# Ledger of designs, part 5: VH-VL binders against o81304

Target 1, 187 residues: o81304
Amino acid sequence: CSIFANPAQRAKRKLLELISEEDRGLRTQKDPKKRDEIVNAIESMTVIGRSSITTDDSLSATWRLLWTTEKEQLFIIEKAGLFGTTAGDVLQVIDVNKRILNNVITFPPDGVFFVRSDIDIASPQRVNFRFNSAVLRGKNWELPLPPFGKGWFENVYMDGEIRVAKDIRGDYLIVDRAPYNWTESFV

## First folded at step 1 (VH-VL)

Design n8 (framework fv_nezutatug)
Fold by ESMFold2-Fast, scan of step 1:
Structure n8 (fold): chain C 187 residues (1-187), chain A 122 residues (1-122), chain B 107 residues (1-107)
Amino acid sequence: as target 1 above (187 residues)
Amino acid sequence: QVQLQESGPGLVKPSQTLSLTCTVSGYSISSGYYWHWIRQHPGKGLEWIGSIYHSGSTDYNPSLKSLVTISADTSKNQFSLKLSSVTAADTAVYYCARDLEYYFGSEYMDVWGQGTTVTVSS
Amino acid sequence: DIQMTQSPSSVSASVGDRVTITCKASQDISNYLAWYQQKPGKAPEPLIYAASSLQSGVPSRFSGSGSGTDFTLTISSLQPEDFATYYCQQYDNLPYTFGQGTKLEIK
C-alpha cells in the first residue's frame, strides 16, 4: 500500500508518473506548467540524493531515456519520421572503469546515431565528458560527423532503477536501467 | 559581424577587486556558446582565466579559482570578470573571447576582443 | 596542468622562406590543439584548430600537422605580413594552456 511508502519512494513515484506520457520530453516542450511540475519533482529528488555518491561503479550500465529537456536530442527524435523511420531506443552506455560514455539513438530497422565520449569522475556526483566521434550508420553505410565539444553533468539522484541528472547547459535527464546491455552488434 | 569589447578601469590599487566587462555585439550571448577570459602579462605569453556558458555554468583556472568570479548578463549581452585581492602580478592585457564549440566540435577561441590594459600599482 | 613548449622561441627568416615552428605537449592531447597569430599591439587571431584544420580566411600557405604530443605549424612561403608571434594552445583539458610563443621576424 503506497499510503505508507517512505517519502523517497513517494517522490520517485510522483516523478515517474509526471513523465510517463510526455513522449520523452517532446510534449513538455510546449507546456511550461508541466515542465515546472517536473522540475519541482526533480528538485525533490535532488534533496533526497544530496551527499550521495552517484559516480561509483553502479553508474556503469545501459541507461534508457525516459525524459529530457535537451532540445538537440528531442529534435533528432521528432524529425526521424521525415526520413522514413522512427526513433527506437535512446541510450547512454556508461562504463566508469573504461572511462567511456556512448550516446545511442536507434532508427529501426538498421539505423543508429552513435556518439562516443570519454569521461572523468570529477566529484561524488559530477562527471566531465568530451565527445570523441559521432557517426550516423545505416545498412551498409556510415557517415562520420565531427565530434561535439565537452561539458559536465551531475547525477543528482541514482538508485537501482533510475538516474536523474542536470548538465552544464541546465538541461535535465531522467533515465532507467535498460533490461539489456547494448552493444554495437545490435546495429 | 560579431564583435567583443572589453571595458573597465585601467588602474587598480593592490588588494582591491578588478572588475572587467565584455560587451558582445552582432551575436547573442544566449545562443549557446562558451565565453572566455584570457590575460597576457607584459613580456609573457597567454594565460586562460576561465569561461562561462550562457546558463551561468563556470570553469576557472585552478591557480586563480578562489580569486575569480565570471558572470553573464544576457539582457545586456555582456559577461564580466571579477578578480579579487589583486597584486602587481595581475598587471596584464585582458581579453575576452568567444568559443564555437557547437559548429566544429572543439573549444578554441574563435573571436577575440581587442584587449584592455590593466595596471596594478599604488 | 599540461605544459606547452614551443621551439624555437624566436626566428628570423627571409621572404619566400619555408618556416616551421614546433609545439610539444607534456601529455597526449590527441588533436585538441589550436595555433594563433598575434601581431604587435593586436589581439591573437586563430589560424588553425584541431591540429590541422585551417581557419576560414587564413591563407593556404599556413598548415598544421601532428597528433598526440608533437605538433608543427608550417608557413610554406613567408610573406611580409606574417611578421608576428605565434602561439599554440591545448584545449584537451582544463585549464587550457598556451605555449610561450615563437616570435617570427622578417628580414
Scores: ipSAE 0.005, ipTM 0.479, lowest interface PAE 13.4, mean pLDDT 84

Design n9 (framework fv_nezutatug)
Fold by ESMFold2-Fast, scan of step 1:
Structure n9 (fold): chain C 187 residues (1-187), chain A 119 residues (1-119), chain B 107 residues (1-107)
Amino acid sequence: as target 1 above (187 residues)
Amino acid sequence: QVQLQESGPGLVKPSQTLSLTCTVSGYSISSGYYWHWIRQHPGKGLEWIGSIYHSGSTDYNPSLKSLVTISADTSKNQFSLKLSSVTAADTAVYYCARSYEFGDYFDYWGQGTTVTVSS
Amino acid sequence: DIQMTQSPSSVSASVGDRVTITCKASQDISNYLAWYQQKPGKAPEPLIYAASSLQSGVPSRFSGSGSGTDFTLTISSLQPEDFATYYCQQYDNLPYTFGQGTKLEIK
């Protein structure tokens, strides 16, 4: 019944503006004041999304990292430069019907880090996950790593463009729907 | 169509090494998936033995870890099981199988091969 | 290791009957549970994965439910080809473990 901008659009614009120059979160690690501003914007999104279903079929997508506080992921992105490469795409590939979530980091031209997970929908906003395998792949080699645990994340807000999540460790994740679908070979 | 087929001797003497091979057709082992050995004792349930990824990475059932070796030969599209120091308790039907990921269910199975451990 | 316990160990039923088989895990396995059907002299074949997802090609009379530690396989209208042994399997933790099996036999 209203033609005015909804509060979700205003809060979303503010959040995206705050993270736009944060280098996926690397700059934010050095700036506690900026981190607090972003977390406050995430809390606004949480309030807006609090009664929504964020674990339905629309969760199935190739999600591209915009910003995170996940220390392990940021460490990998930062240290890629020491080995003569840079992190390319940082993705979460989710398929609700197949019950999978794969974390993907590319290292152009030939490197890829995959962490494969099963998921279980626990509530309208909560997803349980278990790491099944991790593989670091180069041009003609692969290094499988053992699975290292399980956890949950809650999609506190999701729409046709972005998803905002908080996980069991208290870390935050902001992603958008990639303009492509990630395809992987089991080669 | 993916097919798995076990082969090996049907009779093994106690204290010897059991050697079985699984031949995969319709899918390349080097294209992914995890490849498993599972056995079934007469009149009993199923026991997972271990798995291999084509890179050579293996996982073994802790109850069998000191006795089991699994290897892959991607040029022949095969993977193999060696079980050392066999006893009558190792008499079983042996299956090979695959799973999509490291911690996933088994979507394709071989027909099984019967192994009897007897003098 | 995670222990999987099935109930009953055997069940007698007639064609057209509704049959339920239960499976209990000794600890929380979320939904990482599969059901297999095994006919005499044959390899097990998957019926259900992720506790409730029907394997491609499996008739819709088979259904699975449950999460955590308690799981159920249901056959809504038993057919002659369904007389077999059924196994549950957890794939939450290594080593993979199976239930002891439930033999479904003609009444």
Scores: ipSAE 0.000, ipTM 0.449, lowest interface PAE 14.2, mean pLDDT 84

Design p1 (framework fv_pozelimab)
Fold by ESMFold2-Fast, scan of step 1:
Structure p1 (fold): chain C 187 residues (1-187), chain A 120 residues (1-120), chain B 107 residues (1-107)
Amino acid sequence: as target 1 above (187 residues)
Amino acid sequence: QVQLQESGPGLVKPSETLSLTCTVSGGSISSYYWTWIRQPPGKGLEWIGYIYYSGSTNYNPSLKSRATISVDTSKNQFSLKLSSVTAADTAVYYCARDYYDFWSGYFDYWGQGTLVTVSS
Amino acid sequence: AIQMTQSPSSLSASVGDRVTITCRASQGIRNDLGWYQQKPGKAPKLLIYAASSLQSGVPSRFAGRGSGTDFTLTISSLQPEDFATYYCLQDYNYPYTFGQGTKVEIK
């Protein structure tokens, strides 16, 4: 922690420390006290990010999951072992200009779970989404699956490294900018 | 209470552009999706497309090349233009609000509908 | 596009009858289905959303059921004001698609 760090940097480091070792949220699901600590840190980030624009072109990125309370994502990550694999990267690929948001979970070496969504920018911090399709793909096979819903999320904080969001269900999402750009050709 | 009302000419000549406006009263057009639906005489309902108040649109692929939906938040209105019309475009045109939450979506408010006849 | 097929296309019934109409989707749409009532010369009115949720102000004699591909709308005791055409609508994916309609006529 730097003595010259501004309040945003200090709050961000505390949040990242709290979610470190939480296995993307799986360990937090059965630890209400830890969940409350993380949520309190998110509320601090919300205060810092108040009145900022988090739905501009900088939202377009390949975002990598660090932590979430979303039960649907966590269920898929947890149950990857049923298919003889483990979850690799968990990504949210956003392109504001194309109005898309795709959720991607990789299952090395050849698997991917892919959920397509359309988005519309509702406000400086709010994004509306609607899931269109979901598919589980292997090397030479493809299985359509039900998508997970529709609604909105608000990016309560976003900078050059991370994004913190809260959705219509009251679930939280913390992601960082992946060092690569995701394309469907990766799997 | 929210009310929607369609307006525009009831007769359009073949090959011309059909132009309709929906006026929203009793509530703000902002922060909602708005849609156009049509119904040819004696037939069922067909979804045309939507617009989000920010200007984002999505169209039925069957109409995408001819349909344009626009919004004017200052007048609390949104409109439909359908180019190169033929007799097949004769229908009652409805505007409606496309409401949704995480688990559900529906058209909760509808205009009364306006009949557009495509004839010389 | 997702095709929505209603059965029957029309039926005749008497006041007090139990009426059931069916809507089938060409692919799974979860519970993203609404039911709309249309009376002659009027705009459609929302009755049921999310397959089974009754819209505020709609009488409890209307009930929706189903998920995935098979859905039903039931009117438990038909009233004079219920003679109308009923449409299902999937809002699962674009383009949104309606069934062809079921006309409930007086016997």
Scores: ipSAE 0.006, ipTM 0.491, lowest interface PAE 12.8, mean pLDDT 86

Design p10 (framework fv_pozelimab)
Fold by ESMFold2-Fast, scan of step 1:
Structure p10 (fold): chain C 187 residues (1-187), chain A 119 residues (1-119), chain B 107 residues (1-107)
Amino acid sequence: as target 1 above (187 residues)
Amino acid sequence: QVQLQESGPGLVKPSETLSLTCTVSGGSISSYYWTWIRQPPGKGLEWIGYIYYSGSTNYNPSLKSRATISVDTSKNQFSLKLSSVTAADTAVYYCAREDFYGLDYFDYWGQGTLVTVSS
Amino acid sequence: AIQMTQSPSSLSASVGDRVTITCRASQGISSYLAWYQQKPGKAPKLLIYAASSLQSGVPSRFAGRGSGTDFTLTISSLQPEDFATYYCQQYDSYPYTFGQGTKVEIK
């Protein structure tokens, strides 16, 4: 037992420490042992959050990516350099009342890739989603892309700082609350 | 609640185009994937294809060259056209809704309509 | 395409019996399997999704189990209204495929 922190606080700090140098998950793709350590830490968070409600209004936020196993997203982040840019913030913008979830990857100074989705709250921890549209946008151009796909994710843990989720493909997502709200006013 | 109803001719001649329409009532066609499935007499179920309400389609490779699915959101309907039919296309044709939950199983079905291909 | 094989193709049972139907996939499909009931002259009805999740409104005597390649549907106490053909369906990959069906006849 710890004299200064409860078990939940210790488990959370261990998770955040494990992911802090993983380059949002890119380094973890080459290190199965580290991946297993992170997954074990996520399982501890899952136990802590197992009876909690993680799909209420507090889910509405601009969430910033800290770590993921999702191959498609990591591929985009990794390959940004080939086009003379670097991926900036990677965001998941959720509004429970409007039933929307937008996935956003920024490419400073003027680029953005975003995917718009509808959501449905299926249970205290499960969100169903379906992609509506996707756009790759530069300074004076945009290219609509054909999004397709639907799925679900479960927020196995959520508090005032972070959210931990697992999706239908068995991928994990760890995000924190961004200190700003992202807007899509130009689409 | 949500109901689906197939309509179209029960008899089609070989080499012609089979045309069926599915009418959705009790709910909006928007924001869902809609599918066609058929069942030849005495056989199992065969998936034909789906359409998202915005017009995106996907077809069983075995039928892709002959099948066309379209949607009319103003009429709350979607339709199947299957060209160059033969006796092998004789079947009960069902329309159905794919479940929203990221898993492609079918939560609502029409009653089915028998289409016989015969001269 | 993924081939789905059901066993048995048909069976006869008495009211109150425990009935088990098996479905096997030709390759791993995780838990992406649904079960349908089709009564004579009617459309199929969804019973189970995600291998083991009971659809709303379906009696609790129906239960699904399995993952990977081997799946079962169990009816714990067969009722007269359970006379039907049962189909499994995989939705792991396109094209979606169904088993050949298992016909349950009440003796």
Scores: ipSAE 0.000, ipTM 0.460, lowest interface PAE 13.3, mean pLDDT 85

Design p11 (framework fv_pozelimab)
Fold by ESMFold2-Fast, scan of step 1:
Structure p11 (fold): chain C 187 residues (1-187), chain A 119 residues (1-119), chain B 107 residues (1-107)
Amino acid sequence: as target 1 above (187 residues)
Amino acid sequence: QVQLQESGPGLVKPSETLSLTCTVSGGSISSYYWTWIRQPPGKGLEWIGYIYYSGSTNYNPSLKSRATISVDTSKNQFSLKLSSVTAADTAVYYCARTYDWLLGEFDYWGQGTLVTVSS
Amino acid sequence: AIQMTQSPSSLSASVGDRVTITCRASQGISSYLAWYQQKPGKAPKLLIYAASSLQSGVPSRFAGRGSGTDFTLTISSLQPEDFATYYCQQYDSYPYTFGQGTKVEIK
């Protein structure tokens, strides 16, 4: 609560505080009131980010999941325990100039789910994507999975620390810039 | 070859709940999004909502307060319940599939079942 | 919600004719548009997805074009089995919405 923070900084701080203990969204799935609070905070960020360009070169980064409403992704994270592991990092690795977006979920100590996507910048805030390939990898094995799906997401707010997106399914995604760069050899 | 078949009562009274089931054969329900779409007599198509095998749903906002879609992977079925029906809900109801909801196109359809709402 | 408007609402044509149906979205939908064929008493059949991609098993006389807000479905040489109602559908945004339909009738 700083009287010296501008409205954007205050709204951003409120959003990050609301999601800080939500276990990437898993706790929020059982708490509709908390979901509504977070969605209201996202709408404030959407207003602040209105008319900004969120699909420029600064979108190129390793993005780390902080919170989402994507039920399918949360299902994978939740059910990792059935396979003897827990989800570690959940990342989006974006390179705007190469037109790629790779989704990564790690399952320590040796597992990774890796989905390659092609992207197209449709507008100052909209990114179109299509899944190209997917693989589930363990210590000494790989299982290629059929890639499926295409869609879009809109980065309604982005700065040097976080990105807030809404997607074609009506889901929300909040990520921050990871303190490391992901490569295929990193695990 | 995947086939979808709708089943449920063809007549529902006003204010009651419409209940339909779609049975999937010739393939697994587990990897796809499953959808309900309706068509009033002589009118166009209206998307109702979808379900993923994990239980994730999304609904047309015009129907969200009344529609519930559920999936039973053990029976290879998914179902629609639409509460508080009126004559405006009279339509042929189709179940359909998409490979991934992000694709948004419906590649397999059931034959449709006519539901009439009248006393 | 995105409104989809088809034109014409109906047309009469003869076997061998080139038929063009137009679909207009009330806002940009990129290429997230599908076309369906529906015959009386039957379920719709997917013809084209992603505005221009032909569904497996659909005859090559069907072609889709367009992006953004303006789309067309063309049947290059109409066959007897093509007399049907055609619907466009956007899947850019929820709720998914369909056009009102274009009925292709025998002349």
Scores: ipSAE 0.000, ipTM 0.448, lowest interface PAE 14.9, mean pLDDT 85

Design p12 (framework fv_pozelimab)
Fold by ESMFold2-Fast, scan of step 1:
Structure p12 (fold): chain C 187 residues (1-187), chain A 119 residues (1-119), chain B 107 residues (1-107)
Amino acid sequence: as target 1 above (187 residues)
Amino acid sequence: QVQLQESGPGLVKPSETLSLTCTVSGGSISSYYWTWIRQPPGKGLEWIGYIYYSGSTNYNPSLKSRATISVDTSKNQFSLKLSSVTAADTAVYYCATDYPFWGEYFDYWGQGTLVTVSS
Amino acid sequence: AIQMTQSPSSLSASVGDRVTITCRASQGISSYLAWYQQKPGKAPKLLIYAASSLQSGVPSRFAGRGSGTDFTLTISSLQPEDFATYYCQQYDSYPYTFGQGTKVEIK
């Protein structure tokens, strides 16, 4: 009945408020009550997004990490300071037509770690992926690393601003559309 | 190193359910893909399906209606059930993985167990 | 499903010979191909993955080549322990499929 806040917009607002100031998930790792609240909000988004198509051309974007439960990614973000650097934006660059998904961690001013993946659209909400190469790159050098891992994720909700996903490990990912496009030539 | 060992009855009657278990040692069943493959006597290899530790499965369409793969992380085991068996299901059954990689090619295999379907 | 066809189905060779086995996919599989060796009564042993990458511990006389639909396994100087059946396997798409096998026999 509200003309200014329908149920979908209220659920989205609550989710974004809950994850604000969670340091991309690092603070949530020590707060089970907050994790439960966020998961409940994600389940609300899942209901709203049910039967929607989240693997169409609008999935092609530079996505920026807002919050995750993925412990491996959070470990890298947390430990960057020990090596005299800090993690900048954490990105997922998807191009559905090229069938690629690149995971990117920036280390300003000149560093980047990225993992290249092939993707396959399995259903209206499911994307299969496999890592095919990884590169650690600095200003005038790069070090290729062996590829690792494969899996799937389901975009349980997606709109013009955010995407909410759950993966094969049962981890959650919340991203927004970055205000810029990332390219390999950016460094 | 990871080691795999199949166990289960070597003789199954037609129309019954074939049940095999694979025990994993030298590594954790968590976070990886675990696969069943079979080979009829004198013939080639047929991929049956996989399970990921979270319970996600994928099956060969030729067997999907009869095959169920399950995982028990507390016992470090995964299992295959194949219902309504016929003589065509007589084969050596292998469990396999490419630990710690993608479950797509297989560098670790069990020794194989022969299952004969006969009255 | 992607069909994998090996040729020849069998061959006879002598120790020291160069042996080449071919594997053809019914559609493009990029480099997502593995090769296995199987001896009677034993599980298959991985030789090569990603069409050309030699598995750790496998002798350098084994080599894989190819991409797309046409692949080869070459044994440059056949040894007594190499008499076995060889299988290719695609892992580009589900279901994963194997070739019918090539038996390498003593001449």
Scores: ipSAE 0.000, ipTM 0.459, lowest interface PAE 16.8, mean pLDDT 85

Design p2 (framework fv_pozelimab)
Fold by ESMFold2-Fast, scan of step 1:
Structure p2 (fold): chain C 187 residues (1-187), chain A 120 residues (1-120), chain B 107 residues (1-107)
Amino acid sequence: as target 1 above (187 residues)
Amino acid sequence: QVQLQESGPGLVKPSETLSLTCTVSGGSISSYYWTWIRQPPGKGLEWIGYIYYSGSTNYNPSLKSRATISVDTSKNQFSLKLSSVTAADTAVYYCARDSLWFGELYFDYWGQGTLVTVSS
Amino acid sequence: AIQMTQSPSSLSASVGDRVTITCRASQGIRNDLGWYQQKPGKAPKLLIYAASSLQSGVPSRFAGRGSGTDFTLTISSLQPEDFATYYCLQDYNYPYTFGQGTKVEIK
């Protein structure tokens, strides 16, 4: 039985409630007090997840963005409307055995921006990544973009529902397991 | 403000599958946990299970082999299916939001309940 | 599963009475206990969470106490609208379990 699961579940639910109305992080960008409150909740999850293995096969999933401080993603989400579209699901598709991580931003009905990355498991919680290729795709067009960048992120907490990460740039990411699997052929 | 409403057939035959839907209005289904609770006539309350809006579920072990909870975020709905029903499954079924405040869990919004009778 | 036992199963009371309902957990649940009121034909309504915290909009005559295994709900001066069945609920561990209920009925 797991008496220790209940305290972790409570901390997790508190974190999820704090971010529930933050528009994936857009509202938080203008509210430093709220950002600090969420970061404190993330630190609680970090303590709960210490010494855990968050880079095993259970990391392989289609992860859906709930909240982030990552400026580039938030900029794309915010500005999509100005270019005649709206951002849909924002996904991180990971396959540990294939050593891939694809970042996906959907623009319904027919658009997608995705960045392919190679990953390397560096430790029980750290993943190294290197961008491989990037594509902006519409209904009848495709624009390859030059990928640039490499880094790492640490999954400080992960369970059957969510994953919480910090990256090399000091940004935070909170995702949940999507109820579907994303494939590159879907669009 | 947030309101929950159960819907589905009020009569189900033994051995068939009971199917109910809960519609959430006045608030988003996203980023919350949602639960089903039932009450047989004249008896107490029994927790069935929950779903997180992403699709992750947890069930009462007594019902785990028969219960399936699903969510449709585009319709702001979540649903319960209970297979292989018997007369013992006759109950009022409630949907509710599973909330957390100051680290404490509670069911803060409830649907009105829907009676499901299992009878031939 | 954690078993929740309420006492008494029913009681008869008059308006103005002080009513006490007890809930006992089969193991320690800290303060992870809520109290719910259910009127005939209605959904349950949250009264108290975290064993002693009064939900917004609930009259101050309702009070919860206790921690660990022994919990009490007190209604200091029973009103006509308080005739109902009361349930405790532990949210310490899965599955969440309710007490069997205490029916407060008119004397």
Scores: ipSAE 0.000, ipTM 0.446, lowest interface PAE 17.5, mean pLDDT 85

Design p3 (framework fv_pozelimab)
Fold by ESMFold2-Fast, scan of step 1:
Structure p3 (fold): chain C 187 residues (1-187), chain A 120 residues (1-120), chain B 107 residues (1-107)
Amino acid sequence: as target 1 above (187 residues)
Amino acid sequence: QVQLQESGPGLVKPSETLSLTCTVSGGSISSYYWTWIRQPPGKGLEWIGYIYYSGSTNYNPSLKSRATISVDTSKNQFSLKLSSVTAADTAVYYCARSGYDILTGYFDYWGQGTLVTVSS
Amino acid sequence: AIQMTQSPSSLSASVGDRVTITCRASQGIRNDLGWYQQKPGKAPKLLIYAASSLQSGVPSRFAGRGSGTDFTLTISSLQPEDFATYYCLQDYNYPYTFGQGTKVEIK
């Protein structure tokens, strides 16, 4: 059978439509009604993904941010203009077998903010993480930053296209599989 | 940079299966939807179906009983098989790419098309 | 299936003219609409996505408008290379469906 049965496909389309013009979540911060709509759509995806395994090898990918409620990440995206740039892709690079999860914010043409994390698979849907290091890179320079934080997230829905997660702080994350593999090289 | 190229027989007999392959070059087949679209001579465009690089498919209901789309990521190719063909299946067949944003009417790269004639 | 109807089926125009073609969906499709240009013997080319967004490399004389059920493509000052058949496509629901096409002819 297809994992894109009518109810799952319909719920997924609705979610993606709701977030499509939200500027990765920046516009949603000013619109509580839209946030509630998106959260309700996420709850529908959670029901569909119930009892599924979302922490297997298919979790290994370069994931691209579509929408989030994470205030810290949105703040960085919003404030990129103060430094003469704009945020490009916001990525989460996961390799389950290597037990890593790296958060990447690109600042074209030459900048990247990169946070390295270790992960542990806690259950079929839960991943524990711990931040190990953070680096702000420009062309021919690096500034290491103190690592902060540990937590968990649960992938409440995942398929061949998207992943929907909630974390220990009650924040949500919606990502898709990027059309490229990001590597830890700044060239 | 990304190029798509259709290949397969230009002539298929009625009741047989037509088989077409699309070769993707200049970019990876990974992380995209790959689509087949056809156009009978002098007529409009008809969407046949898609495959996501992971193997997930969806088909036009009018063709679902006869159409199979498959992907071979090691060869950077995807293929269409259409069984039990008739003269009504005579068309130029195009392969095309759609990115993740499938909700926006987005087919950004197309093959040049290959004419398939169904005739005895 | 969602039916897409284009008007007119064909039109004749001169270089420099403003050309408008319309596309009507049989039900609401929000902004899930694209416009494609096809020249004889060639594959279609994406012009507009999300009803109004201009594809990279497409001249600014092309503009898309509309939402829901009624959509237009306007060419503000027709050029010789613009004589072609134009198709709308909805991707709101499966199956994706194209309009029947509008042929823009010289004269």
Scores: ipSAE 0.000, ipTM 0.441, lowest interface PAE 19.3, mean pLDDT 85

